# VHH binders against q84jc2, part 159

Target 1, 232 residues: q84jc2
Amino acid sequence: MSKMRNLVEEKFLEFYESWVIQLELYLHQLLIAHNNNTMSETELRHLISKLTTHHKAYYTAKWAAIREDVLAFFGSVWLNPLENACSWLTGWKPSMVFRMVDRLRKSRVVLVEAQVKKLEELRVKTKFDEQKIEREMERYQVAMADRKMVELARLGCHVGGESVMVVEAAVRGLSMGLEKMVKAADCVRLKTLKGILDILTPPQCVEFLAAAATFQVQLRRWGNRRHYVTHS
Key: E = the ipSAE of ESMFold2; O = the ipSAE of OpenDDE; V2 = 0.75 times the mean of E and O plus 0.25 times the DockQ between their complexes.

## First folded at step 9 (VHH)

Design lb72 (framework vhh_8fcz_2)
Fold by ESMFold2-Fast, scan of step 9:
Structure lb72 (fold): chain B 232 residues (1-232), chain A 126 residues (1-126)
Amino acid sequence: as target 1 above (232 residues)
Amino acid sequence: QVQLVESGGGLVQPGGSLRLSCAASGFTFSDYAMNWVRQPPGKGLEWVSGISGSGGETTYADSVEGRFTIIRDNDKKMVYLQMTSLKTEDTAVYYCARFPYSELWEYLTSGSFDYEGQGTQVTVSS
């Protein structure tokens, strides 16, 4: 039996497929720019701005969608199983982008000591913010279980419309809590991205964005081919 | 044998129009986004425009936005660049390019691009 998608899922699926395809095209532009040492700082900053705007467009669309149905983002139909397995609170785990930053330390355009120090400070702050959200999610899950148990006990004593109303109220409360948590996580993602781009030079920003986009595109391609390679 | 063959270049006056063509062979054309890139005299390689495998999405460099249009015909295995309002700064050798998913990290880490075609020269002058 095929599953029916709701309107939020259908609309965001259409948006996301287009957004990722456009990211692939920007990636090709970044790869060419990365290998061109004759580009001006103005030209590089403009390209970085295009990528930043593209990522902001994603969060604008996402926040509109979670306002309507945040649960659609837990087990997203627009992501393949491999992409979903790599998700942390409906998106990329903020601390993971520092793996892309580590690549810059081995690149032809080396980081200066001042940049290394600022990136490490940002990494520590990002991990702290991430752990704070994880603790809030743990508290949310515990509270959710407690509410469900209380409501289940009450349902055992009542029949009919009252139980339906209680369940609807509980679902609304759970959804509002999740929306707040997802937005908090997305704020950490955006602050981390901006922080990295503010520390890096324009050529380093291009390389960083190219590395991040390459990982995202590759992960999606491999998952869509259902090519799960294990070395265990 | 993977091959990309560019054509349609020539001499054109400022404000003129020109259409470039790229004929692809040796791979599943619709699986790949296609790009136009150019190398002006004395400069490095510049990205101009890209089109998704389906043709549903396109992007353009700021310098050509509103003046150039990229289109593809998957049935004919062709990609085109419609150039209007040409400027002297558009003078370059134009290449058709694709980026296989398996080679993305290689492009990023080595900085090497293997263009399968010879390119087509566009000269904008009076």
Scores: ipSAE 0.689, ipTM 0.892, lowest interface PAE 1.4, mean pLDDT 85

Design lb73 (framework vhh_8fcz_2)
Fold by ESMFold2-Fast, scan of step 9:
Structure lb73 (fold): chain B 232 residues (1-232), chain A 126 residues (1-126)
Amino acid sequence: as target 1 above (232 residues)
Amino acid sequence: QVQLVESGGGLVQPGGSLRLSCAASGFTFSDYAMNWVRQPPGKGLEWVSGISGSGGKTTYADSVEGRFTIIRDNDKKMVYLQMTSLKTEDTAVYYCARFPYSELWEYLTSGSFDYEGQGTQVTVSS
């Protein structure tokens, strides 16, 4: 299992570096598209689809990896310390994305009243779903201090017999609980992203996606230039 | 200090081929993704293709996919655009571009962006 854990980290590091490089290329395409008012709706929708597919590929790879080793996603080796400091339950905090939406109010493609209302309704729902997950995580952390964890701590000092089996079963249970919570958080992220894109027009979607990607790649660059820690 | 110099444009017949070149200087070339963008007559800037710093990833606009190939030579600090099966719609001024992190928000919010290069004219006509 320990060997598989190392392989999961190495494999996802390689995937993530490749994924971020592709995101940067898509960002450059989004920036040019954002400043071109002669693009057709069909062309813009196809570009939006490329970004949506790219994000879905991330969650497909992530969910496969957390099934093998969810703990790799808490303090991830493929993120720099600044990126890790800004993380909420192994990713971006869903409600934070509405800061990118707020920038659209000052853009060249102004939001209409009906869109503003729908975005506010989505913001409220997103915060509600986010708080539900935070309560679940709190309950999970409290449960780790219960009677069973005290028993496991005691058994960890014994060599041989059934102690190893009990500890392994408990660790599997903890990992499954964390996997469930991470997937729940990711579902809120995906629902929030889809909801925003469904409300916005294609030009507004391009601007939103460009703003989000700009923040993500710039945060990575700031953290890497700061040299907070030495990577292997 | 930072310079991008495009070359290789010209007049070609529909169905013809051209290879554009971009010579870069004044920055660590392999640390930056490079892009080809174009401006057709009477239209805005259109993104054509991009290549990662290592050359390991490439991507293309749907209108050119299968016809154009972006290549880079990091030792020579060059990026190329190999264009085949050229169409009249490919007529444009072609620019080699990089996107500095310091300008990303300005470009997104104002739409104003200064390219380091002068561009190279491609005309596809019978």
Scores: ipSAE 0.661, ipTM 0.880, lowest interface PAE 1.5, mean pLDDT 85

Design lb74 (framework vhh_8fcz_2)
Fold by ESMFold2-Fast, scan of step 9:
Structure lb74 (fold): chain B 232 residues (1-232), chain A 126 residues (1-126)
Amino acid sequence: as target 1 above (232 residues)
Amino acid sequence: QVQLVESGGGLVQPGGSLRLSCAASGFTFSDYAMNWVRQPPGKGLEWVSGISGSGGMTTYADSVEGRFTIIRDNDKKMVYLQMTSLKTEDTAVYYCARFPYSELWEYLTSGSFDYEGQGTQVTVSS
């Protein structure tokens, strides 16, 4: 079981390292595309589709890995300490992407009133969905503490096969609950991303995706530099 | 100081081939992804291809997929673009480019990023 957990971590580490390298290559495409006013809408939509497919591939791989070992995603070995510290339920906090929306270039790709209204409606809905998940996590933490305390008390009173089996069943139940919550959070992330891209024009989508990828890449770089300096 | 020197451009007929070269200096070459970008007459900069620092991953623009191959030699500090089945729409000045982390945000917000190289002209005509 512990060997299966190590295998999941190793496989996802290899996947994630490749995924981030590909994200950087796509970021370079986005930066060039953002500053090219002669690209067709079809060309821009193809680029946006590459990024959307890339993010979907991440969640496909993540959900397969979580099915096997959700705990690998809490304090992930493929993330540096800064990236882990900035995580909200094993990933980016959905409402934070609206900071990237706020940075859209007004002089080149101006948002119209209808888009501003739809983005604000989406922001409010995203915060509502986020708060709903936070309340579910609070309930889960209370249940986890209650179960953990009861099982620890049982383990202390009776050490044997029966006690071990009860603890193992409880741990499996807790892991299933975590998997459900992480998938719920990922669904909010994907709905938020899709919602933003559906509201924005193709040039605005390119700028938004470029801003998001730049932040992700720089956060990883900052964390790696601080770790290197303080550790070495 | 970073330098990128492109070479290998020229005049070719449609269906022809060219190999572009980029010699890099002034930075740890293998730490950076390298890119080929081009500027066709009357158009803005168009991204063509990218290769990871290790050379393990490559990506191509849809317009060149299956016709162009990006290769790097980290020992020689070179990146290459092998172009086959050239079309008239491939006519452009080709630039070798890297995107340092410190300049990503500046490029996104200011719209300006100076390439280290002068470029190499590729002309595809009869």
Scores: ipSAE 0.648, ipTM 0.880, lowest interface PAE 1.6, mean pLDDT 85

Design lb75 (framework vhh_8fcz_2)
Fold by ESMFold2-Fast, scan of step 9:
Structure lb75 (fold): chain B 232 residues (1-232), chain A 126 residues (1-126)
Amino acid sequence: as target 1 above (232 residues)
Amino acid sequence: QVQLVESGGGLVQPGGSLRLSCAASGFTFSDYAMNWVRQPPGKGLEWVSGISGSGGHTTYADSVEGRFTIIRDNDKKMVYLQMTSLKTEDTAVYYCARFPYSELWEYLTSGSFDYEGQGTQVTVSS
């Protein structure tokens, strides 16, 4: 395997590998906590806070990286092909987490009517925000196919002067547009996660976070095992 | 076949130290995070500490942070729990555990956990 990576890709690869390893350790703690009724509310809230802080650290690092090279996140070298195939705008699709919420209806601590109503309101809002971003992505794709952009690409074949500068400015503009769109999608993800955690009790939060982390860790492992078998 | 064999437990006075050992076989040891979990008398299973496959990451329960150290030797296929400043509340059967990726949903959905080893008893009493 011959690979050249830029500094952004190398730095984020190191960050992400470390971040996922720590997530797996937190998952093991969540699984035991979920099956243990001896933990106090304070202890559960502290564990939930560790996971929330861990997710915020991911978005802090991601936003710093996309400011330097947003395109790295569309062909991510730190993700396997299975993880990339499951991505929606460089991350998880916000509305899909409500599938995990449905599992809470079968838990020993049943969702009360007020929680069910608030979760449904949040689901509707999340889907609305997703559709808004999808329309923005469609507009972006149309702009990429715009005759003016095609003409600018042709001019970029000429070395020197104004034509090179114009093409560079256009590429920077497109990258800034992608950055804005990815940040908008991440804001919907963070609002959805916060909204769910604000509605749920601490034991329900632990179960929800354990389900989410289980899916993420298993998806990564199954994708890596597939590659190991075919390429080892 | 996968086996985990715990040892090193015993009777110790408050403030004392013990080192628990876990010998692993039947799987690629360095591919898995390893955990120590404990079951105090009359209570449920409590997570104590975890270590990543490479040993580069460790995490501890708040109740043992600063007192316990988890380490591993991948060449010997061993994981250890070094316990210091032991308290009566640390009295429990200690189990070495891994969470197979194929069984994560079972742990989450069934609420059941089968020990791969017999555990080792730690009693902290004067």
Scores: ipSAE 0.653, ipTM 0.877, lowest interface PAE 1.5, mean pLDDT 84

Design lb76 (framework vhh_8fcz_2)
Fold by ESMFold2-Fast, scan of step 9:
Parts: structure tokens; sequence; C-alpha cells
Structure lb76 (fold): chain B 232 residues (1-232), chain A 126 residues (1-126)
């Protein structure tokens, strides 16, 4: 039993550890597929489908968990400190995937002009949606400061207990607002991922997904290795 | 020295069964996922199956799912591929593979893949 974790954290930790191990197995499959020019479009589409299904499973589990405890996703116990440091609103920053897309310009599977144009249009839209969410987070931070002022005022007056009820309602409202914002950020992530996969050919999709998974696996390994060396 | 030694290949009839073995040495076996990959005549490398370091997670290529079973024995430092209902399309050189974390970007960026084992030939013919 963990004294420092609640039930939601315990269950998502179990889910996430299994999910990442499965991602590593899919990464190995992607790396082999990326180096095989004889695979059919049907075979590549099945592999891409496995990865998209795997990512959908993550968001299904995440949204169930944030409905119970969204704050568990800010400074998550299932992520190492490096993974937490690289997090943007409880996940990867949507615009970062275009860095992985840029790698495709140097690959053996060359992007055509029409794809480059569509990817640039998607990048601009993704950045716009990302900035909109950042402005909403700034608004929530301002609201948090206002709620703190109400709480400080409570320390001087506690007749009837009505101020306590108001503060509790405000904190509950903040949590609901964070859930909405995290879901909005995840929707941008999913739309960006789908948009990229819709623009790319199946071989390019495999390379893109392999790059994304390699980054995620390496980030986790590097963070865990530093932790192990420090504590061993 | 890292070594992976495959064995168990041979000639079998369609619908037959065969068990491949891979003996590992020179690294902490349980820290690495192990994979079976194959190269059919005239084709590139095909990923067949993978198993996590603990054995708790297993994945198969669609072409072999339901027919092949990957198993590992960490005490013996062995990984196995049990093949059933073999088809002529399964004819290939089979390799046991691991991916060192330090080389993941190299595999992706250079397009190179180096086998650590010699492979074992599986021929399925009527």
Amino acid sequence: as target 1 above (232 residues)
Amino acid sequence: QVQLVESGGGLVQPGGSLRLSCAASGFTFSDYAMNWVRQPPGKGLEWVSGISGSGGQITYADSVEGRFTIIRDNDKKMVYLQMTSLKTEDTAVYYCARFPYSELWEYLTSGSFDYEGQGTQVTVSS
C-alpha cells in the first residue's frame, strides 16, 4: 500500500506502466517496419491502426481518471521528474510534433510539396489552438489569485461559516475548470495527431510514430536512470 | 560480449509446428524486451513478435497472431518462438533481436539494423 497516493493515482500508475511497456513493443515493430521497403500499404495501415488505438486507450483512461481527480495529473506520480518537467497541461505540447515531422524532410521517404503545404497549415492552426488554451490557463491563474484573497479574508471573519462554503465552492469550480481545460488540450493533441496521419503516406506515418515513441521512451529511460543512480 | 544464438529452424510441411530458441549472454537479460524478426526471400525485415523484460506484455504481427507464441525464461536467459499452423509465407531466416536504448535514434535516423545473432532458417514447403 502507498501512504502518499490515493486510489486514482494507484490505478493510473498501474495503467501507465503497462501502457508504456506496450508502447516500447510497438516501437520495436515500428523500427523494423520503417526499415522494410517491401511492406504492403495494408500491412502498414494495420500497424498505424495499432498505434492510434493505443493512444486512444491512453486518453480514454486519462479522461476517466481526471473526472475523479484532475489534480493528480499536475505533477503526476507515474512520471519521473524529467517527464513532469517536459509536460504542458498534463501532456506533450502539440506544436512539438512538428519538430518530428521536420525530420521527414531528411528521410528516405520524401514529403511532396502538397504535403508540406498542408502540414504548414496544420502547424499554424495547432499553434493558434495552443495559444488559445494558454490564454485560458492565464485566466485561471488570475482566478486562483482572487480565490486566495477570499481565503485570506476568511481568516479575519468566520461568523456563520458562509465564507467557508464560498471558498469550498470556488475550489470545486477551479477543479472543474482544470478538467475542461485539460480535455481541451487533449482534443488539440488528438486533432493534431490525426491531422498529421491524414496528410502523411503510410511509410511516413510509421516513421513519424517511431520518432514520437522513441522520444517518449528515451525521455522516460533517461529520467529513470538519473533517479536510479542518485538513489542507488 | 553481447551474444544471441538462435536455433530450432528446419524444413517443415505446411500446417506443421516448429519451436525456435534464442540463448542470450553478455547483458542483463531481464532489462530488455526481446523480439523475433524474420527476412523472407526477396523481402525486407519483418517484425514477428515482442515480449517485455518481465514477460508481462506480449505483441504479435497480424500475420502470425493466433499461430505463434513468444515465451521467455529469464532464469535460463532464453526466449522462444512456438510456431503452429505454418504457411509457405512463413519461410524466412528468423533472428532474435534486442534494441539497446542508446541506439534507438540510430535505428531510426540511419536506417541501419545490425543483428546480434546468426539467425536460423525456417523453410515451409509442400
Scores: ipSAE 0.641, ipTM 0.877, lowest interface PAE 1.6, mean pLDDT 84

Design lb77 (framework vhh_8fcz_2)
Fold by ESMFold2-Fast, scan of step 9:
Structure lb77 (fold): chain B 232 residues (1-232), chain A 126 residues (1-126)
Amino acid sequence: as target 1 above (232 residues)
Amino acid sequence: QVQLVESGGGLVQPGGSLRLSCAASGFTFSDYAMNWVRQPPGKGLEWVSGISGSGGQKTYADSVEGRFTIIRDNDKKMVYLQMTSLKTEDTAVYYCARFPYSELWEYLTSGSFDYEGQGTQVTVSS
């Protein structure tokens, strides 16, 4: 039983595969830069700018796609099962990137106390924003189980134009609610990423971006190969 | 087992051209992105260019954009760097590099890279 793909899924699959290949090429550049103490501040900033532009391109394409079919992003066909299992509201969980930041505390380029304080303030703010979104998702799930929605589901069993129209309107409303929540989650992701990069020095930004890209590329490779089969 | 053999370096005048070659063996060549990196005298390693496994995507350092072209031939297991309009600052030992997926964290955390090849010297001088 193969799951059929719609036009939005096909278009985004093509985009995503190209986007990840480009991310891997940028990762190789970041790895070389990370180990080079002779690069200028300007050179490092240009590299960081390439990565931030690349991530912005992802969200531009994603938001265009979810406007057409937000459900394509829940259980995405362009992600393997491991990547899908690690997703929180169609992407990475914002607070999880602070695990990459914790790595910097042990790097050759150590964080100063002022940076540590600002990163901890950002972590608290990020967790607060995540909890707000999780409450909205909870509210959405409760609305799906609402007796009114159950009544609409029963009505949809009848082959009639009026009943079909009411069900279609309800489904559109639900999709719009999901789109709003996904965009809210993406805004938290972008604010968290920008916040971290604004706090870090350029060499620390390169290390952070290299760690994040390494994890993303590695997770995709592990999932594609089924490298480890969970046996519990 | 994995081997990368670079060649094609030499002495050229500013504005000249050179074509570097890298012969790969010991792995499934088309599964890996390939890179050219260089080490100028007295400086650290500098990334120059990268090409995806299929050859469909290419990237270049800002300093070489529009002057260098990276090409691969998967049937021959070769990657090339076509260099034009060479400048004195392009003087370096050039290395062909592969980053295997199993070693990405190791490269990030070790703070050093080991290359299979000996590199090829490019000297741009009048």
Scores: ipSAE 0.599, ipTM 0.864, lowest interface PAE 2.0, mean pLDDT 85

Design lb78 (framework vhh_8fcz_2; at its last look DockQ between E and O 0.84; V2 from the best seeds 0.76)
Fold by ESMFold2-Fast, scan of step 9:
Structure lb78 (fold): chain B 232 residues (1-232), chain A 126 residues (1-126)
Amino acid sequence: as target 1 above (232 residues)
Amino acid sequence: QVQLVESGGGLVQPGGSLRLSCAASGFTFSDYAMSWVRQPPGKGLEWVSGISGSGGQTTYADSVEGRFTIIRDNDKKMVYLQMTSLKTEDTAVYYCARFPYSELWEYLTSGSFDYEGQGTQVTVSS
């Protein structure tokens, strides 16, 4: 129901606003840590763990919410239009993080040959997993246009007990299919993030996570102001 | 012009308490998260604590969790750090910091971080 949808949206909006505020606080900690050469490996690993736990909390909340209403995540009310425009299957596109690693490499990150090879292998695997999900989403979209779905959409315009039950069953089926696709995409995101962090050293992980959080915070800021300025 | 002025430091015995203050001016204070950072003798800058613009969210470094409390008063444009159960390793110059959105990439890529204030010295010694 629409009321249930509104409740899910309201609850996740509250969660997401709190979550992104906390991400900004962690970003400040990452920026200071990145410029401190006296931090121990143990201290850096604890900080990295805070960020991975924070991201896991997001997916825990997201998966609970999509179980109730996956459609809330397509054109989300807690994201501004710019953030929504940059979304791929309700979140960031996994392969995009490799562009961030490449940019950091040009500035301050020094990657050894073994790391470069492992990152390239992970990039190829990530793009392969993305393509599998894109093909599944294409099949899903094509199925929406089949005769059976067109017939069900037509019946949705008529009020009646039997027609209502048929439409409700179809909508539940569609939602279950989307939920499966969104979770598959999120699994690729989490595997990609874990894979990168496993390849990078702790100082490189801090720099990577700081860059990712900086981009996310800035994208939100630019969209909220509707001013696409890079400096101020 | 943006200004941050720290105060409240001093000499204190281990187990003692101090309250640091930071007076902010020149920007819309409630729009920005604020942090306390410190520099111990012979070490780099260490992040201590952060507070959201509204004051609704706080975060602490593991080394100070449960001992320090960050508070803000948006009407007075003040941020405070209440320090309890002080240890010798808390000895440092303490700075309050704002991270302008326009400077985040500069902080990340240049490796330079400029504090406008002189900080406030905290010395924990018996």
Scores: ipSAE 0.703, ipTM 0.890, lowest interface PAE 1.3, mean pLDDT 84
Fold by OpenDDE, look of step 10:
Structure lb78 (fold): chain B 232 residues (1-232), chain A 126 residues (1-126)
Amino acid sequence: as target 1 above (232 residues)
Amino acid sequence: QVQLVESGGGLVQPGGSLRLSCAASGFTFSDYAMSWVRQPPGKGLEWVSGISGSGGQTTYADSVEGRFTIIRDNDKKMVYLQMTSLKTEDTAVYYCARFPYSELWEYLTSGSFDYEGQGTQVTVSS
């Protein structure tokens, strides 16, 4: 499906396509490193750093874009429907990564008791932060049913100059709130990711990042095939 | 059947150059990012360079950055690695590699990489 895209959408789409391609190349590195028992801790940490830098670059770009048009991220044209369906406040749900860690534990990842404890603490904290953001988001969503937004609904039938100004102001207010929520969510994502990486050993980090990248790449591919969406 | 055939390896002196080639068949070449990996003597497999499906993006290991260049020709289904300023530590068997999407989880969890090619020996020695 094709729809009209604004400038922010187009620019971010291009960025994201490039970013995902680069992620796949990093995935190759991660997969090789994961199976290389001769790599030093320093080398592994360096690779981890490259990946974390890559992820930081995404959020830097995202935050720049949402300043311009946060609404673009609530209909992300650069994502397929499957990716969008898995999205929580314009990104991955932070608590989801713990499921990924659990999956890895069932395979080759062996965590010591201290790690397990720390992960659990982090999980609890992450969930708490998610809920806090969700409550705040709900507040904004409910607040949308104010006079100004009702006017927006009315504009579907009648358009006036003053009414348009009122609606625009309302939309700006909403956008500011949404931007705040999105940033808050992203902070939770970043903190969660950092927390996990701080708990895991370098080899475990590599495996985790490889798994995460694999999931992201495959989710995109599955979604594209299912919905006949092509991305460059 | 997927096939990757590496060539171009040899014996060179430090500071020398080699160009490796990989001929690919049996899959939609342009749909896959390709990598060069190498296995030095007594060491594990090391990632060297990667190139996106379209060829528009490339990446290199720090150890080869500025010395190696990865290129691909999707029409010919070829990927190349131009190596310059070769060092003794570059001595290894070099493999052209793709990572089948359907096997990513298997590779991640099993720890086994099925090399689809025979590799080509690069020896840098004075």
Scores: ipSAE 0.867, ipTM 0.954, lowest interface PAE 0.5, mean pLDDT 90
Fold by ESMFold2, look of step 15:
Structure lb78 (fold): chain B 232 residues (1-232), chain A 126 residues (1-126)
Amino acid sequence: as target 1 above (232 residues)
Amino acid sequence: QVQLVESGGGLVQPGGSLRLSCAASGFTFSDYAMSWVRQPPGKGLEWVSGISGSGGQTTYADSVEGRFTIIRDNDKKMVYLQMTSLKTEDTAVYYCARFPYSELWEYLTSGSFDYEGQGTQVTVSS
């Protein structure tokens, strides 16, 4: 979009562009590794650790930025419209990652019965946590509607500083509530990622991380390509 | 057609240095991240280093970090790998590879990687 960006948006845009470029370079490393059956377990675990650390660095930067302006992460300027359309509470819906696991099972990855059982248990837990967050969001929306009714009644009776204070309090309440829900969603994302990587063998983890990074890079490339075509 | 030509390999003693070169043609060079990959005797393909399209970001495998330097010249359409403090375990055929933006799902699902060049042999022995 054609607007001036605030400092939080500019800072995170620079971070995110650098972060995605690094993810692409790690993806190249993953693509080579997933075809190399002579890598040692220690080599594979170190590569997995690099990807995990890279993802944690994203959340570290995000949580710092959210403290300053959580609303910047709803319709982010550093994402193309396709990427933004896929967002659930400022990121990938945690349970969506299991569709990647299912796709891999159909083409490349063979899972033993014990792994399948553990993955299904994790999928159920992840979905439960998602639903809990969604119910909390609904309750928050009802509470904010009630607060708005009090605000409207006050505006009908009063003019001046008290109206500003009520609006300021409502905005702070909304921002604090959104920060809590975004952080809760991010914690589910990280917990689910860790759970999947704990269940999979190191070679399977490389396959999973490659698929996840491929999807993210493809979504960005497709979304940017469509934008260039429409503005060329 | 896309073409990558590696050169600069040879026989060198441990502790020595070499500079590998890769000449690229047939594509918009600056749009692609590039990597060096190698195949040691009796092992599969091993990723060595990568560099972003602009050259602003580089990454290295742990085994070569601090010893190897990847650089690119977008005007000349060249990628280089400056190798120092060479070890016998660095012995391999070295390939230049471009990031497969258009073939990502093909590489992931097929389980294959097609070299675009013939590679250049590096042998480190006493």
Scores: ipSAE 0.633, ipTM 0.866, lowest interface PAE 1.5, mean pLDDT 81
ESMFold2, look of step 10: ipSAE 0.587; ipTM 0.852
ESMFold2 (binder alone), look of step 10: mean pLDDT 82; pTM 0.837
ESMFold2 (binder alone), look of step 15: mean pLDDT 82; pTM 0.832
OpenDDE, look of step 15: ipSAE 0.836; ipTM 0.937

Design lb79 (framework vhh_8fcz_2)
Fold by ESMFold2-Fast, scan of step 9:
Structure lb79 (fold): chain B 232 residues (1-232), chain A 126 residues (1-126)
Amino acid sequence: as target 1 above (232 residues)
Amino acid sequence: QVQLVESGGGLVQPGGSLRLSCAASGFTFSDYAMHWVRQPPGKGLEWVSGISGSGGQTTYADSVEGRFTIIRDNDKKMVYLQMTSLKTEDTAVYYCARFPYSELWEYLTSGSFDYEGQGTQVTVSS
């Protein structure tokens, strides 16, 4: 076992690499479906279902992994430095997806007034939910610093069986708090994604999912090369 | 610079089999997912199948699932589409395609694929 990578990290690295490859394949299907209008409504709904199932599979695997080692998701070894720098509480920031939604207003896919209103309501709610989580993280960091300071002051420089057990219990408690916070953030992500898909028509869902997948795939590509060159 | 050359099309009876080939050049082949798309007479483009750069992941349109198999050989820079149990509805020009690694909104406004070949005609008739 490596101090740099444990079994949870190795297992999730293998999962994530496979998951991203499948996402790229789905992205190309979405781009064809939208651009060439080659699919019936039933076919579009099936494609949207494949994408939502794919995202659910990610969160199922993630929640299993964070139960075992939540710290693996803070500075993830399966993400490049750019992806890690752009993450918010171990994943995408929920409000960021509304930038993809804003693009639907400028594209040939027209949003009706009722959809615009519902999307704005969802945007406000999502922003409120993520701010609540940010406040909880601030409280967690303050509590963590205070607890750590008290424990360090109490233990001094002494390392023994008793002090090791106290430190291990404290670290376990901190990890449980982080797990709760990461799951709360993931719940906001899933509610935001579902909310958008419930408001949009199937062709609009295809364009939205394509935009989201394109951003994710491109961010990984840009980060995998420290210097990025745009092809002419 | 980027070139995709399809071959292997032809006339085949319903229930028959055919293998399409695509020779790629001008790019790092293993870095890109590759796809087969088709255009039936008088209809728009239909996505058929896709394969990841490594070949480890494949996807298929529901209409061809279980009948078609997409394979790639990265050493030879080739993509294949093995077609079995062919139906009259499979009659189309088949294109090998690579999609742009670009911003979605730019791709959607262009109305185009990254690169596609000249196509190969598949006709299924009795």
Scores: ipSAE 0.006, ipTM 0.372, lowest interface PAE 10.9, mean pLDDT 79

